VH-VL binders against Large ribosomal subunit protein uL1m (MRPL1). Designs and how they scored, part 37

Target 1, 266 residues: Large ribosomal subunit protein uL1m (MRPL1), of Saccharomyces cerevisiae (q04599)
Amino acid sequence: FFHTAKKLYADDYKPAAMSSNAPSLTKDQAKKRELKRLVQRKAEAKRPATASPLYMPVTKALRYLRAAEVGRPQSQQTINLTTLVVGERGTAPLSGSVTFPKPLRYIKIAAFTNDESKLEELREKYPNHLIGGADLVAKIKSGEISVDFDKAFATPDIVPALQSQVARILGPRGVLPSVKKGTVSDDISSLLQESLGSMPFRQRGNSISIGVGKCYFTDREILQNIISARAAFKTAVDNQKSKKPNILSKTTLSSTHGPGIVIDFA
Key: E = the ipSAE of ESMFold2; O = the ipSAE of OpenDDE; V2 = 0.75 times the mean of E and O plus 0.25 times the DockQ between their complexes.

## First folded at step 18 (VH-VL; framework fv_roledumab)

Design a6 (from r07 with heavy chain Y101W W105Y; at its last look DockQ between E and O 0.01; V2 from the best seeds 0.00; counts 0 for: pae E 11.9 > 2, placed apart)
Fold by OpenDDE, look of step 18:
Structure a6 (fold): chain C 266 residues (1-266), chain A 124 residues (1-124), chain B 107 residues (1-107)
Amino acid sequence: as target 1 above (266 residues)
Amino acid sequence: QVQLVESGGGVVQPGRSLRLSCTASGFTFSDYGMHWVRQAPAKGLEWVATISYDGSNKQYADSVKGRFTFSRDNSQDTLYLQLNSLRPEDTAVYYCARDTWSSGYYDEGAFDIWGQGTMVTVSS
Amino acid sequence: AIRMTQSPSSFSASTGDRVTITCRASQGISSYVAWYQQKSGKAPKFLIYDASTLQSGVPSRFSGSGSGTDFTLTINSLQSEDFATYYCQQYYDYPLTFGQGTRVEIT
């Protein structure tokens, strides 16, 4: 019974593949149809989530989704949040970043500073990350340490050394710290904190989709991530410089192999 | 800077195949419908094909239908045109062009951004 | 297919002239017409869409008008850089079609 529900919701936003044989709607007709659809979508966006036959409280939804993933490694199964976005013509797609209290992916970060006190602090706080000064730069330069980190940050004092010694190594990989990229600061701790758990999101088509947890996460952890995502999406809408901003509509929670369940995302 | 760059043009014999590519940069490629337009030497512009932002809808000119295949890889910001069974009348500069409107609504069918074009010559 | 008949095919003008190019559609196409400028050896440049809307960055000396079947591109006070071939194009229905082009040459 559960397999048939996935197909119905995805098909509604597919622009009807104009079957090759359907009389080609005039462009005016197509536009009119689109406007009607827009009005309908706006109306639907105003409906409470509880009005959906697929509505479940988040905790219940998570139970179902986990059940759907039984027999599969929990570490590989992702809980995804998908929010429909309703916008008018000319409105830019929503984009931004969300910092999750419980990150889904481990991002390896490198932090460079010549401040020994900072190094100690950072090493203690971030033992699984690459933290170092001139010695680390030298090891990267020599090839002793491979560049296997996803992002790098630096304090201003070590930037000249990075530029002179390892720019050719880190640059092509896009991980060279720079002021322009905002990866250089005296407050390197704050940079790391902001970067760790940050996930970019972008509207694709009529929706935003983002992973909000793994199946092995607690309900609380996933809920916290959902709350963070909600806040980030709302912020993205609020930041739109449009007289008619996008509207966040129906939100669904799904797993890698599980169905989409409507949740309250208000 | 918004840019389209065509590649893959060349000189081929009739009946042969060629694959053209168009690489997009400076904008979100996956948000736009894309088009191919060609221009024979000292001739006007001719629409060739249109593909929707997600590749779900494809339109072809009758002159190329059944011979040309339009595709896109949104992960690579690249558009492709497979040219099969080439004819001398297919000799032209081939332009990739961006649709004036982004995804989520409909393709307009006007072209706001053009590549520099790639020359395809079909000769015996 | 909707045929776009563009006229004239070519003409000579001088800097400062008012230039008018016409395009007639074989059927009613509302305002779904675009205009392009193409210089020799270059890709077309987008000028006007929806018959009368000027593309961003295009000089205000360019203007478009028309609806239904008859459309006009006007260049008010032709500049030296405006000597080119101009094309109208309909996007009312597939197949998308262009006019034959109008070459504006210097006198």
Scores: ipSAE 0.186, ipTM 0.641, lowest interface PAE 2.4, mean pLDDT 89
Fold by ESMFold2, look of step 18:
Structure a6 (fold): chain C 266 residues (1-266), chain A 124 residues (1-124), chain B 107 residues (1-107)
Amino acid sequence: as target 1 above (266 residues)
Amino acid sequence: QVQLVESGGGVVQPGRSLRLSCTASGFTFSDYGMHWVRQAPAKGLEWVATISYDGSNKQYADSVKGRFTFSRDNSQDTLYLQLNSLRPEDTAVYYCARDTWSSGYYDEGAFDIWGQGTMVTVSS
Amino acid sequence: AIRMTQSPSSFSASTGDRVTITCRASQGISSYVAWYQQKSGKAPKFLIYDASTLQSGVPSRFSGSGSGTDFTLTINSLQSEDFATYYCQQYYDYPLTFGQGTRVEIT
């Protein structure tokens, strides 16, 4: 009965249905009703997570969710985090991105540049990825390094070498950097950040939902990702210029076949 | 420079009470869950209690439930273990220990920093 | 409660020996195992977590392995400072439990 569970707090904030025989609310009555609902939602948002009967400590929640996914393929064993958002009508939806210490899917990339200062910077920042210049191009041409990366980026200064030496190898596999595909830039650090380091999120209705790990991740790995998500959500709230910013409320962990479990996110 | 210092051990009669303290220094105390582990003379290690980083969650070994109370004061970087209704089998060196997890929310349950211990002897 | 059974309870070894200590859990505990070293009269020292990950500052002659129920601590080329008692500990679930200890003595 796990997937039939309904999120308690989302249902509490929906307007009541009106019958065809009921009088319409005046403009003043509608405004007062909305204010009362906002006050109620804000008060609930400030309650500690431990007051909920659905609360568990994160590590207990993770063990329960993992047990519910036993026997499923690894790609179906995602653990999701959902945070309720309380805000006034007309407040912009929260959005942003998060960089997880343990990615849910590892993407192998290659970055090519002849600029030695960029090589040093990128190798230090991205030690798990293929970073190089003309020597890397030659190794790919010779077959010493296999083409097993999913995406590639380049600065303009190495594009002629890529086209002349490895286009026959990289082109058919769809990983040749080109200006027309947007994979050539003087600022390849920004392109790498977009491809690797950021998982976007956007508020949908009253909540933000994001995958934070696979069931086979350790507790430490999932918790590090949860903390990164918390920091990113708080940054999104802080970046709102509104005098009445959104409030982050109850947070739930869930899986495909497991229930939603309230955790202490704040 | 990271240090845990236990105090409050001594010799007491069965049925009496004792309060152990542990003071922390050299790290952000409020980011860490904390533990008590004891070792009877010439015996192995036994976990006693765990307290979460903010004090909101506590776990106790069955042998001490209802008799021992674990608390923390994050403004003073200090732990307390109240030992009530002491029994001869509670005789041990009591260590405070820091959880390996450094960012709150979670107690890993492994112990990366230990104090030198304080001796509790329960005898007539 | 999850029982952790260490073997052997003690043994003698010489400097330079390769030493192997085993630890068996009464149920599957994934990789949630830590290892500690304790010298006589001193507090335990943290060596290994997640079954195989060395704590910072621990010499590379120490290694850990295993998953599920069977775990091993190995000391390659035993040094004079390594004569001590070693404990495994599970942190899969409460109550947290230790093995009974393995004393490594000089021959």
Scores: ipSAE 0.000, ipTM 0.490, lowest interface PAE 11.9, mean pLDDT 83
ESMFold2 (binder alone), look of step 18: mean pLDDT 92; pTM 0.947

## First folded at step 19 (VH-VL; from t61 with heavy chain E101W W102F K104S S105R; framework fv_satralizumab)

Design s20 (at its last look DockQ between E and O 0.64; V2 from the best seeds 0.00; counts 0 for: pae E 2.01 > 2)
Fold by OpenDDE, look of step 19:
Structure s20 (fold): chain C 266 residues (1-266), chain A 122 residues (1-122), chain B 107 residues (1-107)
Amino acid sequence: as target 1 above (266 residues)
Amino acid sequence: QVQLQESGPGLVKPSETLSLTCAVSGYSISSGYAWSWVRQPPGEGLEWIGFIYYSGSTNYNPSLQGRVTISRDNSKNTLYLQMNSLRAEDTAVYYCARDLWFGSRYYYFDYWGEGTLVTVSS
Amino acid sequence: DIQMTQSPSSLSASVGDSVTITCQASQDISNYLNWYQQKPGKAPELLIYWASNLETGVPSRFSGSGSGTDFTFTISSLEAEDAATYYCQQYDSLPYTFGQGTKVEIE
């Protein structure tokens, strides 16, 4: 008894295109509405975070966010900071970089120099990174040392050797030091320091969003990163050459799968 | 690494003004956190004196209100404590500390100086 | 000001013993309590924050519990290096206030 399951043809409910004939606001009405919205956003930006029903202290927020990420791969358990930005039309978007005390990702760096004194200094300061001169270049060339670093820096003196011997190895990987990339400097120590833990940020739309930690980070580590982010955002605002700079507004902490929780970002 | 180092006169006379400095290294005092002074009389507990927030705002213990001023020099990355009208009871080890302060919320003191002993004696 | 009453003022215990210190707040401070260890001639060091969170690098033998007005600090197995004075500190409201301290001596 082969019961012929009649394929009930799901009728193509073409949702009637509700022609939202919303009357096209006159240009003046639109401008007024925009101004009103701006005023409102500015007013909201001045409200303390604690007035938000979604406010939690960061430590409490982190507990909830970690709970939300239970069972997820560690690689996907990122804590994100999102700050709303209020600005007038035509104001340049905020951008900059933040150096986190606890980077979200470990970056292995290679540093090349023929200066022995610098090598010693760098090896002492950066023991977990690949630091070397002509010998290191030779080892990379021979394949003795694999290119497992994410970035490379060099002093000018060793650049010709890099270009001649290992450019074909490092170049395709995008890690060849170059002046154009800003990865070549006489002050290689400063260059490394600036590069380690540095995260770029850019305003997109009306907000800045940046990862500030992993769920397995300590509260202290995450807080330190948040503080660093705040400082960086503030600096970005302060550097705006505008009579009406952007204003940082409501800030939320979220995780990959967790809710947005309002935090005090003042 | 963040380091704090207190310095002061060691001995101050009653009714005089105490001036202490705290040199901070490894972090800019204007970049974040709050920066507190805490004192501890010999053999006694800890008393919070006050703090200066990274923005420059200050808060003082009411018990010391009117006698204490906390200030900073960002260019020198140095904190200052001034305390007027010293009494024998003000004899204490004075600590500067970094407060893990974020927004309106304090969490804890995460770095301390070694402290400097101030004795108030005639 | 919020008064913090810490008990006992001092105790003596042997290595391996469990030690318990209590701290009572004069009002509800939720979980806004820290515990510090201070060794002679040194600044206090944070052990526990937010009543029960172990600070990074602090041994697991240290623990904190409690909420509201009553808090407990515990060393599950005392070590010789734990000889110190321990302080509770509330940060619910300004001014920050500390307990009177508990001196832990090792027999």
Scores: ipSAE 0.631, ipTM 0.866, lowest interface PAE 1.1, mean pLDDT 91
Fold by ESMFold2, look of step 21:
Structure s20 (fold): chain C 266 residues (1-266), chain A 122 residues (1-122), chain B 107 residues (1-107)
Amino acid sequence: as target 1 above (266 residues)
Amino acid sequence: QVQLQESGPGLVKPSETLSLTCAVSGYSISSGYAWSWVRQPPGEGLEWIGFIYYSGSTNYNPSLQGRVTISRDNSKNTLYLQMNSLRAEDTAVYYCARDLWFGSRYYYFDYWGEGTLVTVSS
Amino acid sequence: DIQMTQSPSSLSASVGDSVTITCQASQDISNYLNWYQQKPGKAPELLIYWASNLETGVPSRFSGSGSGTDFTFTISSLEAEDAATYYCQQYDSLPYTFGQGTKVEIE
């Protein structure tokens, strides 16, 4: 005439550990499973982003992501873009660089050339950077101008002066232009442009992730940077020149401490 | 800095075909965005004509689609507008504009050309 | 096609006045509405996007509000340089459509 309710509830559960002993796959079974998963992932990559319940237009996503970073230091207020990559086994990882219209950080650069036409062009284009010829080299040698730049570039015609006059100053700081480092070129304008605002990216595992802005960037600045990232990712795919290239799949926008929000990257 | 500049004939006759060009500098028209044509009759409002997306896909205002072709030459970084069977009401200032179109959503035109007046008169 | 109706078609006001322009969409466009300013002889310039967001560099006296079908654009203290024609523009669906414009003149 006596029973307990504990017996009724205890009989309804099963230990999870007893389900983990499946046998290994044959070579043919493993190959078929891999092919089936690849086809499934390719199909998922073709589905429109707007069908996801986590989808938002970028401007709406930015409102949520900025809210998630309230009260954090500016260095922690980064907006990141992550794109999943679908590829067959053995396909090279995607890599490249992006030059953003609004860079996430600025570096100070020095450019050295004896070409007067190039000096005038560079000084107008880069007024906040050190641009000069032999006179700038002499000012650095004398200590009149401090070495506070992060990178330096030179045309070949001024390299002997750099090596003879300031190598003992610039070399230990790691900023001496050299052919070996790729910081000497007849066209230093291209090197400066790439170095300013350029961000490298590479595929890690099944995704590419890149910062596209800070929370204090305007919507325009972040959208323009996202468009630049898309162009760079598509260029990386095109550069593979493969019969089985990687496919760009679902893309999310996130903040450093906020969630991932699906955006339409097409 | 991105700049757009329209050019074409100032005066054309009815029933003829309008051909306009838009020279783009500072950005490659095949790298991103959509590239729109917009017109404004003198003293009147704005009408979107259509765009060409960076991928080459086009979309036209249905009210004009039968008469309008938008194309481009990526090597010259130049957009083209062709409009057939011109009428007096096609007299307008014609603008090209960079259309901040991303994914499935347009946001706004972020750069405009200066516009070029086209007068349709006999 | 989504029809955009602005009112008034024109107005005159003095420097320092508050002016209001309305824009009505023929169907629900959520918040997908921009406001442009066009000064004589110039291309339009974006002031407000996504119904209420002020574009960078645009003075804070400009504002926008509304959603769905009814939208309002306000200049809180009119300045002489605000003499222009103002257009709303929906971008919920193609074709993009503009309001007929509101000409603002300084008295």
Scores: ipSAE 0.558, ipTM 0.817, lowest interface PAE 2.0, mean pLDDT 85
ESMFold2, look of step 19: ipSAE 0.402; ipTM 0.739
ESMFold2 (binder alone), look of step 19: mean pLDDT 94; pTM 0.951
ESMFold2 (binder alone), look of step 21: mean pLDDT 93; pTM 0.942
OpenDDE, look of step 21: ipSAE 0.556; ipTM 0.833

## First folded at step 21 (VH-VL; framework fv_satralizumab)

Design k1 (from s20 with heavy chain W101F F102W; at its last look DockQ between E and O 0.45; V2 from the best seeds 0.00; counts 0 for: pae E 8.6 > 2)
Fold by ESMFold2, look of step 21:
Formats: C-alpha cells, structure tokens, sequence
Structure k1 (fold): chain C 266 residues (1-266), chain A 122 residues (1-122), chain B 107 residues (1-107)
C-alpha cells in the first residue's frame, strides 16, 4: 500500500508539465483528472484516524482542549466537532439535526392548546416551559408575559386565537406556530420531545461543524454527544438516497483557542 | 433512559445450543455504540464474549471463536446470543451491556442488563 | 491477550478505614483501565475510567491512579455500602479482560 499511496501522492502534487496556460485539456481529460482526485480523497477517507500524526483518543484530546481554555468564561468554552465530507461536485449539502443526551443550551419553549387535559399533562411533564391556553395568549397580547421563548407549538384548536391576537407580536420574532412550519399538531407532546436537546447542522463547503459540548461537560457527556452527532451525520448521508453517497472523512475536535485534534469518529 | 433486559432458558443440556435475547429500550441499537455480551460463572470473574457494532459488524473473544454468534433485529431493538456445543463450564450469569465503543478504540460498559443465569447440566 | 492481576483477592476492613486495591497488566496499557463495583446479585457498575477519572455520581471517596502496567484503586473512608467485589478492566485491546476481583467485606 506504500507504493500505491506514493504514486497517488506524487501524481497529485506535481502535475505533468503543460506547455500552455490556455485550456490544454479536453472535457474528457479534465473529467478524468477530477475523478482521480475524488478517488484519492475517498481512499483517504477510509484510512484509520490513528494514521494521522495529530490523532489522539477523545479523552486525551479533551484534556488538552480544556487546558487551552483555562481562564476563559465558561459560556465561551465550546468543544466543536468538524467532519470533512467527500463527495462528487453538485451533490446537495448534508443537513439535519442532532438530539444530544447533554444539550449545550436549554431553550425555552411555549406550547398552546385549548384542551385542558393536554395542558395538565404538558405542565406536569414540562414544568420549566411556558404552557397555556387562551389565558396565556391574552397575557402575551397584554404584555403581562414577555416573549422570551425560542420556539412555540400549538394544537390546531388555538391557532385562530394566536393568529388574531398575537401574530403581530410572535410573527416578527419567528415564533408564531403555523401548519406550514410544522409547529402545529394535535400531538404537540411529540413536537416538544423532538425540539428539546435538538441541534441543527448543515454542511458548509467540504465540512460539517457542530458544537458537541462545553469544556465543563464530563468526558462521558461529550463522548455520548459525539456518538449522537455521528449517528445524525450517517442518517443525513443515508437520506441522500444516492448510489454515490457522500463519505464522512477526517474528524477533529477543537476549541476556540485549542488545536484541531484528530479523533476516531467511526 | 437506556435499559437492557436479558431473557432465555435457565437450564440447558450439554452439547445443546444456547439462545439468549436482550431487549433494549431508550436507544436504537443501530444508531451507535457497540453492544456486548459478558458472562460471569457463579462465584467467579467476568469474561467478555463479544459485541455487535451499531453498523452490524461483530467481534468475538478468541477463546469462544467458532461457538458464538451475536446478531440483532433492529426493528425489535433486540440483540441475540447463540452459543453452541455447550459445556458445564458455560454455566454463568449472562449480561448484555452497552459498550461506549468509539472508532478503533474501546472504552467502557455504561449500561448493563440485570443478567440471566444459565445452568448447563444433564 | 492482556492478563490483569488484582491483589488482594479479598480484604476485611472497618467503616472509616482506607483500603487499597492494586491491578497489574501483563503489558503496557497506558491509561486504558476501568474500575467496576459489583454488589451481590447485581451487574457491575463503572466507578472509574481512564485509570483515574471518577464517573458522574460516584462518591469522591473512590479514586484511581497509575498508568502503564501498575494501577491502584483506593477507598479513602470505607462505608458500609462499599461492601462489594471490585474489578479492574483493560480496554487497550481486544479481548477486554478483567482482573479476578477483590472482595471487600465490612468487619
């Protein structure tokens, strides 16, 4: 495998001499060269993380990253995970969401329903969130309760009251429940469950980056979040339903001031 | 909350095949981790049997290679252990456990089942 | 595979005593060592991972130290609930291997 790797490396890093700066390649020649680079990147993606000189086990990496953030505010001590993505050009960027066992940020949610039995159920299960019916809508309209929640959900029966009484308040903040946004359902318990601990991600360029914890999280909490991120990224790849799906490649952990450390993501 | 529960026959005869199940709740066995079987003969120490990785690949303790098959049913979120050619020395409490397995390195077992005693005798 | 040797195989101590258990690996396993507690009739429970890191919810009287081949587990002030069998376990390479256990009894 040494000979194959050296040939691929040498071919890629010293292109054959070209006698012209004008387009000297046919469309077939340019496509062949691009395919060769893609094959090389796919092969690199399959190599074990331990082959990188920057590799270390996650628990060791976390010690270095935490040390690099000593003396900084805890709210700024985020551990980020970045995974390179190898795929053919024109492939849609990967996106999705991750539900972390230990969320980085607890969001405040509002839930609206006219059904008193649902109100009782939701208040018992979600005591730290804003749960109410017509009375809550009126309090938001009057300003008695400020709009300090990040997301809101509703059953269909209260949507007309939301639209007529508080749309001018909630709409500009982007928190007005609507059928089109998927924030209206007869089963808002499921919507609340899905939204708590959820973290969206989207591929930017050739990578996906996501916060997986704070430096004060335990090793186990960060490891479990990393595993959840892996599962979510794999699901995003599977959802492409492509015969030539993207490949998740080199993965690093980093912090604001710490180095990028290669970890085993498989 | 992740919970594992083993079940299977309590008494089996030598040379027969053991079949155990492990029902998992609170986490999908195809989403992550490795899923291990570990056994403990009465009054003795622990022996790792093998695991099935979330992707479906398996790895077995060489001391048991050839006698053991670990499999799963993702739709039922259930793990299976098959062990053939049973001997009296296979009498043990059998545990399933979630292995905080990460990449090419193995870490620790964070959730265990309650265990099920299997006695091999004629 | 890697052999893990614990000592002692059993000990008796009084509430409030400091107890120490050692674990020796047959080859260098760096810090890839866990300590488990097992109470009668129950599955093992992780106490310490990566040789010295205390798992969440585990009382601070438990500690671990060492690297390479020689490891130590200490209970600084024994409590009645600590009567159990303790196992070290290496995870440097497959197969996972455990020490033979140390039974801790209250006098």
Amino acid sequence: as target 1 above (266 residues)
Amino acid sequence: QVQLQESGPGLVKPSETLSLTCAVSGYSISSGYAWSWVRQPPGEGLEWIGFIYYSGSTNYNPSLQGRVTISRDNSKNTLYLQMNSLRAEDTAVYYCARDLFWGSRYYYFDYWGEGTLVTVSS
Amino acid sequence: DIQMTQSPSSLSASVGDSVTITCQASQDISNYLNWYQQKPGKAPELLIYWASNLETGVPSRFSGSGSGTDFTFTISSLEAEDAATYYCQQYDSLPYTFGQGTKVEIE
Scores: ipSAE 0.013, ipTM 0.537, lowest interface PAE 8.6, mean pLDDT 82
Fold by OpenDDE, look of step 21:
Structure k1 (fold): chain C 266 residues (1-266), chain A 122 residues (1-122), chain B 107 residues (1-107)
Amino acid sequence: as target 1 above (266 residues)
Amino acid sequence: QVQLQESGPGLVKPSETLSLTCAVSGYSISSGYAWSWVRQPPGEGLEWIGFIYYSGSTNYNPSLQGRVTISRDNSKNTLYLQMNSLRAEDTAVYYCARDLFWGSRYYYFDYWGEGTLVTVSS
Amino acid sequence: DIQMTQSPSSLSASVGDSVTITCQASQDISNYLNWYQQKPGKAPELLIYWASNLETGVPSRFSGSGSGTDFTFTISSLEAEDAATYYCQQYDSLPYTFGQGTKVEIE
């Protein structure tokens, strides 16, 4: 039963291959047809998701998608969000970044600063990351702390110490903070926030697709990520300096091997 | 991390108007979710007061309808609760909370403030 | 309004004991029920959502079950830190309503 459902959903998104024998539409006819299609797409974008025969509540959708992924490695099972974008010709593609409450990939970060107040703040906010000042630099230098972090950030004040004491350790690993790499800032908190859980998105063709979770994530975690994605997409639309901005349309949730399910994205 | 912090007068007289604020950090209140006010009289259970959506629409508990106004300032990322015609029974700890919602049936409070005690006394 | 009735109003148990709290809704609320823990002087914390889903970071000794009108919250092995008041909350329809709470004391 599950194998036949895959073919039906894939075929509906194929633009009907214009039969090769369609008489070459005049330029005017083509334009008129395009305009008509645009109007239709805009009208479809205004329809509630619940009007779709493929609509399911997000929780139900997630259950089906997880079921479709049973027996496969958990690490490879991603839940993807795809939103159709309706726009006029010449409108810039939507792009931006999403910071997910639950990132799809865990990155261990190190943050270095001599500002004690900042250290306390960062430790509180990022308890699972390596946060420290001169003492941490010394521990890395001595080998007491292993370099097991993926990225490192620093405030300018501690950069000389990093360069003098641990550059030979962190440099070859590509994790030495530097101005050139944009990993040094007085606002280290912003750097960390941008780095942790941030996922870029870009419109490709007539859609935006982004991973919003792993199948082993909780429904809540995935839902929070979806909410974040929605906010980011809306922001991208709002930031368009166009008199005719793009419109977000039908949104589907899918898994790596699962079908596309229409969800409410309003 | 999302943080909510309530503030307001600890003491209000009967028949006066209560004004509370909830400062939100770590998330823009206009970006998503609903933002609720919940109160708890001392030693009693919890009562939902109402919420404001990220879009600005509001819903109120009918039991308090007509007396309550929830508003926001997006520029300050702050929520407001106004309650008129206070009575002794309105003495409670007032909480602001983030309400995770999706559609019409998926609601739960995932972040809470510490709460602020409001005593209504002459 | 949907009325939520919790039972018992209070209980005392020893560390290691299993504790069960029930919540009954005045109408069918499907699985739209949450459980919160509230410690003295603190805000409520979400433990269970959608009747049976454990919140992230919540110990596995906590569980929820039920659908429709009857729901159950269970602590399989009580710990000293579990001394608190527990509340069920429905979100099937507005207004949101809570149970009266169950105070769990540790002997």
Scores: ipSAE 0.251, ipTM 0.678, lowest interface PAE 2.6, mean pLDDT 89
ESMFold2 (binder alone), look of step 21: mean pLDDT 92; pTM 0.930

